VHH binders against o26223. Designs and how they scored, part 307

Target 1, 191 residues: o26223
Amino acid sequence: MKLLWTSQHIKVTVHIDGKVSKMDVLEAIKTRRSIRKYQDREVPEELIDKILDAAMCGPSAVDERPWHFIVVRNREMLEKIPEVHPYGAMVKDAPVAIIVCCDSSLEKIPGFWVQDCSIASQNILLAAHSLGLGAVWTGVYPLEDRVEGIRRLFSIPEHVIPFSVIPLGYPAENPGTRDLFDPDRIHLEKW
Key: E = the ipSAE of ESMFold2; O = the ipSAE of OpenDDE; V2 = 0.75 times the mean of E and O plus 0.25 times the DockQ between their complexes.

## First folded at step 19 (VHH)

Design YC45 (framework vhh_7nfr_2; at its last look DockQ between E and O 0.92; V2 from the best seeds 0.00; counts 0 for: pae E 4.1 > 2)
Fold by ESMFold2, look of step 19:
Structure YC45 (fold): chain B 191 residues (1-191), chain A 124 residues (1-124)
Amino acid sequence: as target 1 above (191 residues)
Amino acid sequence: QVQLQESGGGLVQPGGSLRLSCAASGFTFWEKWMSWVRQAPGEGREWVSGISYSGGWTDYADSVKGRFTIARDNVKNTLYLLMDSLKSDDTAVYYCAKHKYSAFAETFDEFDYWGQGTQVTVSS
């Protein structure tokens, strides 16, 4: 039924005019760059919904799915993040940021939530890129000062761990593609 | 090794002004929140003021609000406390303190490093 599922409205919106984004997955991975400059342009809720849907498609240790997401659009809050995150200056210029969190009450294997939330964070970056947006992962965990700063700023409860802050928006820069393949990192059969 | 070195204390008349300085070394100063804390003779410590790493977010104890100004110079790695309209009740040893977290402290245990203190005495 249509009543309770927001994703169905998003699917309808995406297929207006019959056009959807098509990007080869390897192309998305190779061309995604950290974007720290954004246009003065709002990101539609529909795109954020698609990005968060993609974030939740990642695998997790024993299917524990420990992730929660805070969507931040309030200008005052976006401007406060750089005061608790020394490398988060670009967040104040973003139209929106996503905070990836772990609910530790959902952990089934201690410590694997870090991998789980890393997967969700990378999926956010790739999904944003495929939708014509730019984003960057700014690290929170494991830096205790940043974790507590973000927790207090957003009233995040003690059992929930802020992992990353990901500002995003339509890009206002194009840093180009990098060639990062290094065959010396590849070991056949043994170290 | 983290070091905090206060200076600028001294004897001053009521209504006077004084500037305290705290030279910081051994850590990345611009990444850390800082505070001033004072202790009067025979009393417990009292938080005076705190400042975010960029200086964009500051707060003050009610007892000093409007009279004291916290500031920082991230190029010189120095924290300041500008004290105006000094009163006898401001007599204390003033300590520079480094925050453990990027937040205003809720307990004194949230300051992980302290300076040696500088004496401020307000008396005629």
Scores: ipSAE 0.284, ipTM 0.690, lowest interface PAE 4.1, mean pLDDT 90
Fold by OpenDDE, look of step 19:
Parts: sequence; structure tokens; C-alpha cells
Structure YC45 (fold): chain B 191 residues (1-191), chain A 124 residues (1-124)
Amino acid sequence: as target 1 above (191 residues)
Amino acid sequence: QVQLQESGGGLVQPGGSLRLSCAASGFTFWEKWMSWVRQAPGEGREWVSGISYSGGWTDYADSVKGRFTIARDNVKNTLYLLMDSLKSDDTAVYYCAKHKYSAFAETFDEFDYWGQGTQVTVSS
């Protein structure tokens, strides 16, 4: 399925409490929460496209861009993911999940793909939130038991490494905001 | 330290039933796939049954399909094997095995921990 990439400038309109608002990047970062409960509502393909576009806009080591994305909408497969991911129970309740993978053949510098895929995964979360969706990052790599489980479930070739599973949907919970600022974690000039 | 301890084996007549238990400790039981493997005297190891985290996925060897049922209690950290309609060829030491991966094992190397086993003898 070739995702129709519409080059349109992503005006992120978020429906919060019935109001359409634009969310700036700082607000998106500060207000994002892991969402594990979803409405029984389909996510439009257009939103997934925007999310994936955002996922591919992050930096990567020497611009290697090693990421691949599996978009999962099949109900049977969504229901199977929790059986190979012990912390992926919410995936079965989501209308869609994105599996972020690394193609190791695209890696130019060893080891940086983890950072690359992390950035991509975070961008997925932020984009989803900015679009009025809820998502959660369920880690796959570096736990071999999960990596191999997801690999086998989706017939992922050996040179491709599943990194994260991110269910998405319209949120059916509001966990509130958090203040995570910790000045003790800030060091000036030296440790 | 990971520990797996099998129990429930014994002597039964053909057509009889047994319930094996495997008590697990030293790891988060509910986040691991588990299997039963058996070995008859003078024979190689034979995979018997496997189960996913919640038991949503189960699989059986053809030799035991329809007769054995694998189950687990994640609160009790216990794996079970219900064996019905036992046959003489079911005689073996039965081992509880922890999966290395979140998938059905393709080889015995995909089990990273084993119990000591429990003897099952089916004889008239």
C-alpha cells in the first residue's frame, strides 16, 4: 500500500474539548503523555501519513535514515502483538500500530541506528499528540525475546531489527500533565 | 537465580490422567513463554507443548494434540500440563522449559532454562 504522500504543510489542528487549536512544538513536548486507552474510532490514513512524515524528519547519523515502518491495521495482527510483547496489551485495543524498524544494511556508522530510531519513535509520539491522537512507546529493542517475537510475527528479515511498537488512537483517557523539570540534573560547565 | 521445579508425575494406567505442575521463580514469569519437553528412555528430547504470556497462544506436538492441555497461572507463577488419555508411549521425563524468545521455539537451544524433570510412567 503506497501511502499517498501529500506534501501539504502539516497544519496541526487538535480538537481539544471540542475546540480546534494549533499546538506548538513546545506545548506538544510538554503535554504529551503515554496513552494506553483508545476510542472505538478509526484513525484516518491522512493522519498516519502525517505522523510518518514527521517520523522521517528527524536527524540520523550521517543522514543514514535507517528506519522502516510497518503500519498495522489488521485486527488479527493487532491482537497477536500482545502475545509476543508482554507490555503491549494496549495494542489490541488500538485501531492502528506503527512498528519502527532498522534496516541494518542502511547503517553507515555502527550503533547510531538506536538513536535514529529513537528520534523517529519520539517524533511519532509528538506528531500523534499534536494531531489529537494518543500513543505509547512500547520498547522492543534491545530485548532479544521481544525482538525475535515481533520479527517472527511479522516475518521481518534478519537484517531488519524491530525497535519499537507504537499503538495509536483517539484517546479514551486523560492522564493529566506532569512537571518533570529537575534542576539537579543540570550541570553548568562541568559535572 | 532462575528455578523451575516440576511435580505431579507418577505411575498411571493407560487411559489415565495426570496434571503436571512447574513452579517458577527467579524471573518475571508472566513475561516469558513456557514449554513442556519430554524425554523417553533411550530416546531424544521431544517438544510437547508451548504457551504464550497470557495463554492466548498454545501449541502441541501432533503426538499429544487433543489429549494434553497446557495452561499457566501467572499469579502463582506456575505452568501446568493436563494429560488425558495417557498412552504407554507417553512414558518419559517431563521438563518445564523457559523460552529465550517471545515465540514458539524452533530448536531446543531456544530454551534458556530447564527444570529437573518429573517422571511420568504409563503402564498396565
Scores: ipSAE 0.695, ipTM 0.869, lowest interface PAE 0.7, mean pLDDT 92
ESMFold2 (binder alone), look of step 19: mean pLDDT 81; pTM 0.820

Design YC46 (framework vhh_7nfr_2; at its last look DockQ between E and O 0.77; V2 from the best seeds 0.00; counts 0 for: pae E 4.1 > 2)
Fold by OpenDDE, look of step 19:
Parts: sequence; C-alpha cells; structure tokens
Structure YC46 (fold): chain B 191 residues (1-191), chain A 124 residues (1-124)
Amino acid sequence: as target 1 above (191 residues)
Amino acid sequence: QVQLQESGGGLVQPGGSLRLSCAASGFTFYEKWMSWVRQAPGEGREWVSGISYSGGWTDYADSVKGRFTIARDNVKNTLYLLMDSLKSDDTAVYYCAKHKWSAFPETFDEFDYWGQGTQVTVSS
C-alpha cells in the first residue's frame, strides 16, 4: 500500500480498532474530536513532521506565513505547562505538545495573524486525527495571563506571540462523533 | 466587579502565628495566580508570596521563607497566608493581589487588582 504522502492530499492509513483504514479530508473533519487522554506511547518524529508540514500548508494573509512551532517532548516542560495554563492539565499526560506562535515581524497586514495561526492550529488537529493521533486545541491568545505565562516558561521573545498549545498522542479515549450541522446558521443571499 | 477582601490581621507577640484570608469575587478565581504583598509604615511595598492557580507552584520572599505558607481554596475562592514565627519586622499592612499573568511577578505593575489590606502588628 503506497502511502502517497502528498503535502496537499494526506491519504493517511490509520489503525482504527486494529484495522488499517484510509481517512479522506471530509472524514477527518467530521470525525475529529478533542482528545485529552493519551496512551503511554511515544509519537514518532515522522508523524510530527507530517503534522507540521500540514500546519504550514494553510493559507495566510498575503502569504505572510507568520507561524512558528515549538515542539515540546521534554517531560519536565510538559509538566510545567499546566501551571501556566489553567485548562492545560492534559498536556502533562501527552508525549508531545506543539506550541503555535506568531512572529509579529512577519506580519504584513495587521490582525490577520490570528486567522493564520488558527488555520495552522486546525490543520495540526486534522492531520493528527488523520494519522491516528488525538489532540486538543488549548487556547492561549488572546488571554494575556496565558500568553505571558507561556512566553516566560519557554523564553519566547517579545515579538513572538504564543497562540495555542496542542498536546498530541495516541488516544486513550473515544468520545464518538457529533453531528453539528445547523441549518439555522445558514443564510441564503441575505441575513 | 473584582473584589478582594483581606481578613485575619491583628496584634500578636513575637514568635506568634496568624492566618490571613483573602476572599475573592468577580472573577474566575481558580484561573488566576495570586500573591500577598505587604507595606510597612514609611516603607515601600514588598512582595511576600505568590501561588499558581492550582497551588502547584509557590514562591516566597527571602525574608519570610520557611516561616510563611501561602495556600488557596479554589472552591471557597479564598487565598490564605499562614504566618508562623512572626517578627517585629513583619509588622505591615498585608494586601491580597491578583496577577495579570500566569507567572511570578517581576514588578508591582503585574498586579491588576488589590484588596484594601489587613493590618498585622507584631509587638511585645
């Protein structure tokens, strides 16, 4: 089975319930859930590379691509993150976390970096899910207490803004899928 | 509206003990770091102790280390300062302070809310 890893079309073979399955993009989007429990199992570097590749494939304002990524595997640092992020308790249980940051010096149009980093963060979640990993988006920006907490913890320069912390690991829970379609949120031609 | 109300101060003899309390309201208490700061008459403010939102991290000024213990009850929205082996130099108004950030303070500008303070007097 040639795993055609094209940067744009991640056909990922995932082991679900002991079976290898391919997950398409729509399936990944619809079946993704926040995962906060992880197995005691390391995530291969190859998977992290693929996830980061996906993270960098999203659009950005005028192609500014302001994102940076801190990959955290150090157990001591993972255990410290919950002390500066009140909803980051699961990070200490993850084998790895990605901190998505914005380098403000790369921003071309003010304010769009939030969208750029959001897209990157979502791509991380989708890619992780497609690869058989669980992840959760823990928000850092725009809450100053978390931003500065993460900044100081990781010695992040002032011009770089921590945006999100995303723990990843093989899932130790299965929350199931949700149907979140709401036709009342769709307006045709006008509000 | 954010409110911080200190209590538990009083007059004690050297070597005595006090427990200060700070009742917090108007914000999600368990999401914020907290500190105690004191000010003696005619002196500047002195940071005394700080605590992370979960209580997992604590720190103390050298002047009180080994004698004071900071704690919190996130269910009761209350910050505590246990003061043992009190000295005359501990005489001050003690303030409860809310952190702006999830870090130990480097300056007093890193606090966004203060209580009214409670008087602690250590005298023979």
Scores: ipSAE 0.787, ipTM 0.902, lowest interface PAE 0.6, mean pLDDT 92
Fold by ESMFold2, look of step 19:
Structure YC46 (fold): chain B 191 residues (1-191), chain A 124 residues (1-124)
Amino acid sequence: as target 1 above (191 residues)
Amino acid sequence: QVQLQESGGGLVQPGGSLRLSCAASGFTFYEKWMSWVRQAPGEGREWVSGISYSGGWTDYADSVKGRFTIARDNVKNTLYLLMDSLKSDDTAVYYCAKHKWSAFPETFDEFDYWGQGTQVTVSS
């Protein structure tokens, strides 16, 4: 059983031994790892709904909220993603994937949608982790080959830009934690 | 310099077979989708077949489905078209074409480079 803990400002819920528990947000950030191996186990719609709710809670430039999400469960479609995304091989083994897209007609400040969709994508990863799932962000934008490949595979219109593909499922691996803090990247007052 | 060089064309009788090859250079071949396109004299171009960068996803024009096989060798940077059961309306110049996108094409301007072509003539 994992040790339960709380924070006065932030709460993250995690399933531990059949019980719902709260996880400190810093712990969630530090322990989330890219997961590329998944159990043969379906992910309930309710968890996907919670993940997408979290994705939409992110800040966006001038509150433009340009994101759209495609939830992919169809096996045939999941198996085709690696043929248009050369680094998406694990997607064929996932029970579900989320495609994060930008609807450019919602942009209020051109170009900031990249930051907006990055925030939504990271929130998907953290929310999945908090629910006992593993996920990995596979990049689509700005690689035009991948962008067009995904767009045509999923019939995404020209004004909508696929940003990322995030396969997810119950993890079948545990890569462990890392300490990546590098004080040489911190500059006080100026460079 | 992107270069695509076709070979393997020739004169063949109806029912015969040919194997076309396309040697590719000047780009990262294993990251690009490729196609064969043909053009008979005085006619428009016809997309024949396309193949994903790994070879795991292929598609064919209805006119050649079941008779032609597209393949690639990413070690040798070579695209192939195996043509069986050839008939007179297969007579054309066959071009190797490099895709702009990882997708089957909707228009011919989605190919950014073309080979010189190789003539296939099916006649008795």
Scores: ipSAE 0.272, ipTM 0.661, lowest interface PAE 4.1, mean pLDDT 90
ESMFold2 (binder alone), look of step 19: mean pLDDT 82; pTM 0.830

Design YC47 (framework vhh_7nfr_2; at its last look DockQ between E and O 0.81; V2 from the best seeds 0.00; counts 0 for: pae E 3.2 > 2)
Fold by ESMFold2, look of step 19:
Structure YC47 (fold): chain B 191 residues (1-191), chain A 124 residues (1-124)
Amino acid sequence: as target 1 above (191 residues)
Amino acid sequence: QVQLQESGGGLVQPGGSLRLSCAASGFTFYEKWMSWVRQAPGEGREWVSGISYSGGWTDYADSVKGRFTIARDNVKNTLYLLMDSLKSDDTAVYYCAKHKYSAFPETFDEFDYWGQGTQVTVSS
């Protein structure tokens, strides 16, 4: 990022290597919705690169970064995902899907890879939203039938665990925003 | 609780046809992959065909490809095997099997429940 100053009363932010983001982070978090209907429109490779860069920026337990990503654009493969994932029907209609995986050989501390891959998955959703795309997280782990189905469909080795399938595309729906803040969920000092 | 009940076997002339049925209960049928497996007299088990939970993805052993069709009815919780152009090598007990995983099997350990079988005999 390069900052350019035009006067002492004006600040201008310019990204020399890319587009300036127009969405505040709190706005992105509050307005992101699960999107299951997509336009018949390709998603540029450069947007996928930005999304995966964001995914890899997430914190991980002891910096283990156990994640790997499979980018799926092939129509035959996208159509087969719903056959191994009973609640992934929208994947066949998406121009692209990202499979978030854990390489267990990268684990440095047992049992935290689920949190690590969840963080990466959520960053994918937020980054996609900030770039004008819609996405939804479809669960794979810990349902062993889906884990094995996805693993075999994509030739994923046994030490690599498919965690989630995230179809994405330009949205063809707008569910609107929700007010989900619930102060009864907040406990001060103790339960 | 899981029950798989095959029916439709019998004696058939070479070149004939049969339709096997497997009534399923005790699990969410439309969320599970299913297979047919057969065992001929004096031989080991042979995977015959498998089908995804929706029916959109099927596969067959080379020995039956082009002659057998697997299908399912998720409203009636029933798995089918339509067998055409039967030959003596198809004589076997045919079992309905429930998959553990949403995948075509690599071993028979990947079936967690089996039916009692139905006899198919191709003779005369």
Scores: ipSAE 0.364, ipTM 0.735, lowest interface PAE 3.2, mean pLDDT 90
Fold by OpenDDE, look of step 19:
Structure YC47 (fold): chain B 191 residues (1-191), chain A 124 residues (1-124)
Amino acid sequence: as target 1 above (191 residues)
Amino acid sequence: QVQLQESGGGLVQPGGSLRLSCAASGFTFYEKWMSWVRQAPGEGREWVSGISYSGGWTDYADSVKGRFTIARDNVKNTLYLLMDSLKSDDTAVYYCAKHKYSAFPETFDEFDYWGQGTQVTVSS
């Protein structure tokens, strides 16, 4: 049965330890962890496509969809990213990284692009996890040193703002699960 | 408050060597690129050398290439400049400078903090 990947419901069948498992959205959210160690294994283009599809499915302010994505597989470039991102050391060990950018010319309402690109970045992480990959969000914006470092490294035009660098790969670590629920952060009706 | 304090300057003969140090404080040193810039009397500023936060990337002005070595100790929050085969033309005040960006500087405006400088004099 060829699981027809209909664009609407990414039923991701993930082979974890030889078992095909389906992960629902709540499970993906609750069990996702930042992964910074990767196997020496290539990520199929099909998976990247699915991840990018998911990245573009998030809402954006007045549907401005300002995001662009640079997919980096070149080994030399992956090895250069840590030199311009002090917390991007793991990028050199990843088979692929996605750089999420904002095209400011697409922005309709000032400032909302940060939310838009954040949603896109989170969707990348969730999608990756649901597909049996590990990923981590390395922040670029709003730190000017990183923004300009990535910009120059990838010759990104001035009107396009690097937002995040997300290395991806098959995980070579299992950090376990966390319970992050905090009832003290919930306020009913008023603060 | 960001502070950069240079030391190690002095008087040396041509062909001599010096090691400059820059003690950094008030910011996360290992997150920033650093450079040395010098200014000779009556002359403009000259970029000398730069180094990435990890030390993986270094670059030099043509005038000092092969003679100077930039290094850093991120545990000690210290930037270094090893100067060998010094020439009279190397006489200048040497400044430690913090980068705004994770890149080699294109202009002097890409430095957001400077030290007070240390005098290097090369004379017979």
Scores: ipSAE 0.836, ipTM 0.923, lowest interface PAE 0.5, mean pLDDT 92
ESMFold2 (binder alone), look of step 19: mean pLDDT 83; pTM 0.843

Design YC48 (framework vhh_7nfr_2; at its last look DockQ between E and O 0.87; V2 from the best seeds 0.00; counts 0 for: pae E 3.6 > 2)
Fold by OpenDDE, look of step 19:
Structure YC48 (fold): chain B 191 residues (1-191), chain A 124 residues (1-124)
Amino acid sequence: as target 1 above (191 residues)
Amino acid sequence: QVQLQESGGGLVQPGGSLRLSCAASGFTFFEKWMSWVRQAPGEGREWVSGISYSGGWTDYADSVKGRFTIARDNVKNTLYLLMDSLKSDDTAVYYCAKHKYSAFPETFDEFDYWGQGTQVTVSS
């Protein structure tokens, strides 16, 4: 019985401390941390493909799917990103970064692209974590200085809006887990 | 409120040196690119030099290349312009300017804040 690996269940085998572990969705969400230190190790293209596949699986307003992704592996370009992003210093240390962009020409309802690209960005982070990689969301939009900086650096056309820069790599730090549950943020039926 | 205050201007002889300073406040200084722009009497504005937020990238107008050095101290929230080998043509009011974008300016509208300027006079 050839277990048809249906494309939907990316069984991500994560080598944590030499052990292959499967991470379920809740585990991925709860244990994900921003990783800003990376090993001197290349990320296989297969993993990037899986991450991008996950990035495109999120919902979007009226299924507009406005996202585009720039995969950056070029060392020179990775080193330039920190010059146009004041909180992107870690990008120069990553073997790869994904720039999430919105093609405004694909937008069907104004303003929802921010949510769409946010979902895509979060899926990138979760997928990366589930695959044993570390990543961090560095915000670009809505800050005009960063948007235009990234735009010019990568020659992004005017109708395409850089949204986030996400460096990825095998983690060289372990910040631990956090309990972020706050019952005071939960309101029943009304505020 | 964003404030930019230039200082260090004065009268110097040709071949002399000056160091301009721009004290910045009212914004996170290290998050922004900065430039110097000058204006001579009766002339238009001329971009002089620009610097990235970290100081990793600098650029200069051809007229000042090799003579001027832009620098910044992000701890002191201060922008500097070291001017060596000054010429009479360098006589102008020098302005500190904050960038809108993390890029070298293409037009003067890419600056959102300006200082009051400091006078530099190069004369024998």
Scores: ipSAE 0.852, ipTM 0.929, lowest interface PAE 0.5, mean pLDDT 93
Fold by ESMFold2, look of step 19:
Structure YC48 (fold): chain B 191 residues (1-191), chain A 124 residues (1-124)
Amino acid sequence: as target 1 above (191 residues)
Amino acid sequence: QVQLQESGGGLVQPGGSLRLSCAASGFTFFEKWMSWVRQAPGEGREWVSGISYSGGWTDYADSVKGRFTIARDNVKNTLYLLMDSLKSDDTAVYYCAKHKYSAFPETFDEFDYWGQGTQVTVSS
């Protein structure tokens, strides 16, 4: 078959360096792992732009698009995040972190911003993975002390809610693939 | 029940040194920022020093900067204040205080638990 033969003769090289990546969506979803160790290597602004473009492609409640992103590259600031986020130790070793925030003045349906920013956060993880980068979602919201700590550290206004901190960089670890499919979690027609 | 118990206060001569301790229980100590706050007789409260959960970020009131050192031991759940070059102006009751937020405080309402205090008296 013409389509089958075309697929079988396509040669694609995938490199874990962020420059050449031709990853299928299902492959990206199934192979993405939380990465907490990073190479001493800068992440180009071009890749961050692609990741944030992907983040903003997510759906949102009534198209409210409440998200804002802070890109952190300053070493001093990256080293301070673990001091306001006790489980964010890996952030100090990352070349860059993205803070996903909600601007509550953009909310159209109260409370759905959590889903909206969760979608944007997951898109960041998948886009980073497809570009040969590793990332991890570190939780901020709904923990009051972390929310306020991050807000004050980055001068975030009172009406803006920091949701997550996502350090990323070229991976320095390979945790391997997991098989997590569990058919007992699938219910047909009813519970 | 959150408990904060200060110790190590006492009478000391000007120029002397003292180490305050605060034993903490009833919460996850290594996840919380802590401070020392003092109150002299007839005066309002004064924030003295604060420390992040790991100890990697500290700050001090101008009145004590360079003379006092805040520290913590997250294994023993203990906060410390090492006080050097003590002056009569340092005479106060010193309180251990637990932060609500992972940040240096802007108001005293940002402390949700306080110890009983320990008296420090600098007198010759």
Scores: ipSAE 0.344, ipTM 0.729, lowest interface PAE 3.6, mean pLDDT 90
ESMFold2 (binder alone), look of step 19: mean pLDDT 83; pTM 0.840

Design YC49 (framework vhh_7nfr_2; at its last look DockQ between E and O 0.60; V2 from the best seeds 0.00; counts 0 for: pae E 3.7 > 2)
Fold by OpenDDE, look of step 19:
Structure YC49 (fold): chain B 191 residues (1-191), chain A 124 residues (1-124)
Amino acid sequence: as target 1 above (191 residues)
Amino acid sequence: QVQLQESGGGLVQPGGSLRLSCAASGFTFYEKWMSWVRQAPGEGREWVSGISWSGGWTDYADSVKGRFTIARDNVKNTLYLLMDSLKSDDTAVYYCARHKYSAFPETQDEFDYWGQGTQVTVSS
């Protein structure tokens, strides 16, 4: 019996109305998309707080929690980020961006901070989506040109490594959902 | 392989103008900040001008400010230096250099690739 997975088009009704749409975890994961267009609307601080709370709830190696977050709302600074990040053009159009950083002095096991900050970054994206915001992960690390560009722009200390820049805002686009399941990427017991 | 090739140098009289070009290949040109650096005979290398990837930000050494203009064409993968009101002290080999970082250089070590250079001679 071939279970015909009827692709139920979960109409993510983006309720435009200020009601924080609660979605379950699987729905958030499956329906999340990179959003690069934003409304001319401010993001309340309360939502940013919730997003940052979520960002800090991910696991980290030996619970090292090496992450720091720079919340950027200053328009001038948002407009400067694209000059040091060629693929960060959308940042200038966002009402807010979060820069995820690693404090290397907090690292307990070398190299795991990349995973830690990745988890934090993904949690930001999921949380944002669950709260009715759009976001996109713009990679900074491991590209030295971007890392140092962001570092200098924000006067980030040498022991702190900028990892990602995540613009956020109310979405002004709807890219739809994708089915990315690939059974060929699943191996049972062995390769 | 990353390649930078300068052209447009030559002999000019004081007060004259030149346009240097740097053809870039082997990398995504529009992702990188670029600079011109020059070296006069018997002297060290001197940073002349820099430009961000988009061209939105430019900077100049005090010695050339108001006389030189840096520009780029990201479609043509070409960096330019427009040199006006040339002086004898502008005589040097001019190099195109790729930035390691998306920032204006603080030291000469912040360039990872250089061209072969083009000779500019300003003489009466």
Scores: ipSAE 0.830, ipTM 0.916, lowest interface PAE 0.5, mean pLDDT 93
Fold by ESMFold2, look of step 19:
Structure YC49 (fold): chain B 191 residues (1-191), chain A 124 residues (1-124)
Amino acid sequence: as target 1 above (191 residues)
Amino acid sequence: QVQLQESGGGLVQPGGSLRLSCAASGFTFYEKWMSWVRQAPGEGREWVSGISWSGGWTDYADSVKGRFTIARDNVKNTLYLLMDSLKSDDTAVYYCARHKYSAFPETQDEFDYWGQGTQVTVSS
């Protein structure tokens, strides 16, 4: 199947190959699980491009869009991430990881970059899931030892803050869905 | 509460070997990067070697590369420095130091805890 969009003078072609089913957004949100085991299979560059496009679609404080992304495929580098991030062991087994960063020079409202990069990180997880990939968000900021470890490992400049490391790949596990709705968390009109 | 206790120093002839140990207590040793740092008489402190929490990533000062080996035992909570081919310039007090960051240090203020040190003296 081939879907075409045109805007102004530019033709944009978006197509879905093979028997890929379109995933409803509520279904994607509800069924996404953290995936920490991956097949020994490369993730095509095209899919990473789609995931990062989705990441950049998130809202940001006053449209500051402070995010930058490092795409890591090099085996040596993927294997070093767990040495600076002790709870990122699955990263060494992933075919690729995305590091979500904040460029603080783009920040317009102090401190809101955390929300901005969180939104981008969640969009990465949802987009990966919709494309048949599994991913997990591993926290970096605000843990000082991890932030500095990742910064030095990837030569990230002082004004850029690594926020999260997201390994991804074709899943080699299926943890199933969870029923997380809790009506006691809902308050009408007031606490 | 946090304690780092070095041992294994002593007098050795040039070309000799020593093994330093650092017993760690009062923190989760296997979550921390560790280093050896030395101070020669009349000089400032010099980073010697560092090791990641798992032991999978090590680095050495140029002055000791190929002669010293850093290691750790996360079951015994002990850091080691095996020193081979010792030279007179290796004479120093050797300190065990805990990293503030999960990275090899760029400055000495990147260590949050230090041991008392153990003296290594290399003389003919």
Scores: ipSAE 0.334, ipTM 0.705, lowest interface PAE 3.7, mean pLDDT 90
ESMFold2 (binder alone), look of step 19: mean pLDDT 84; pTM 0.851

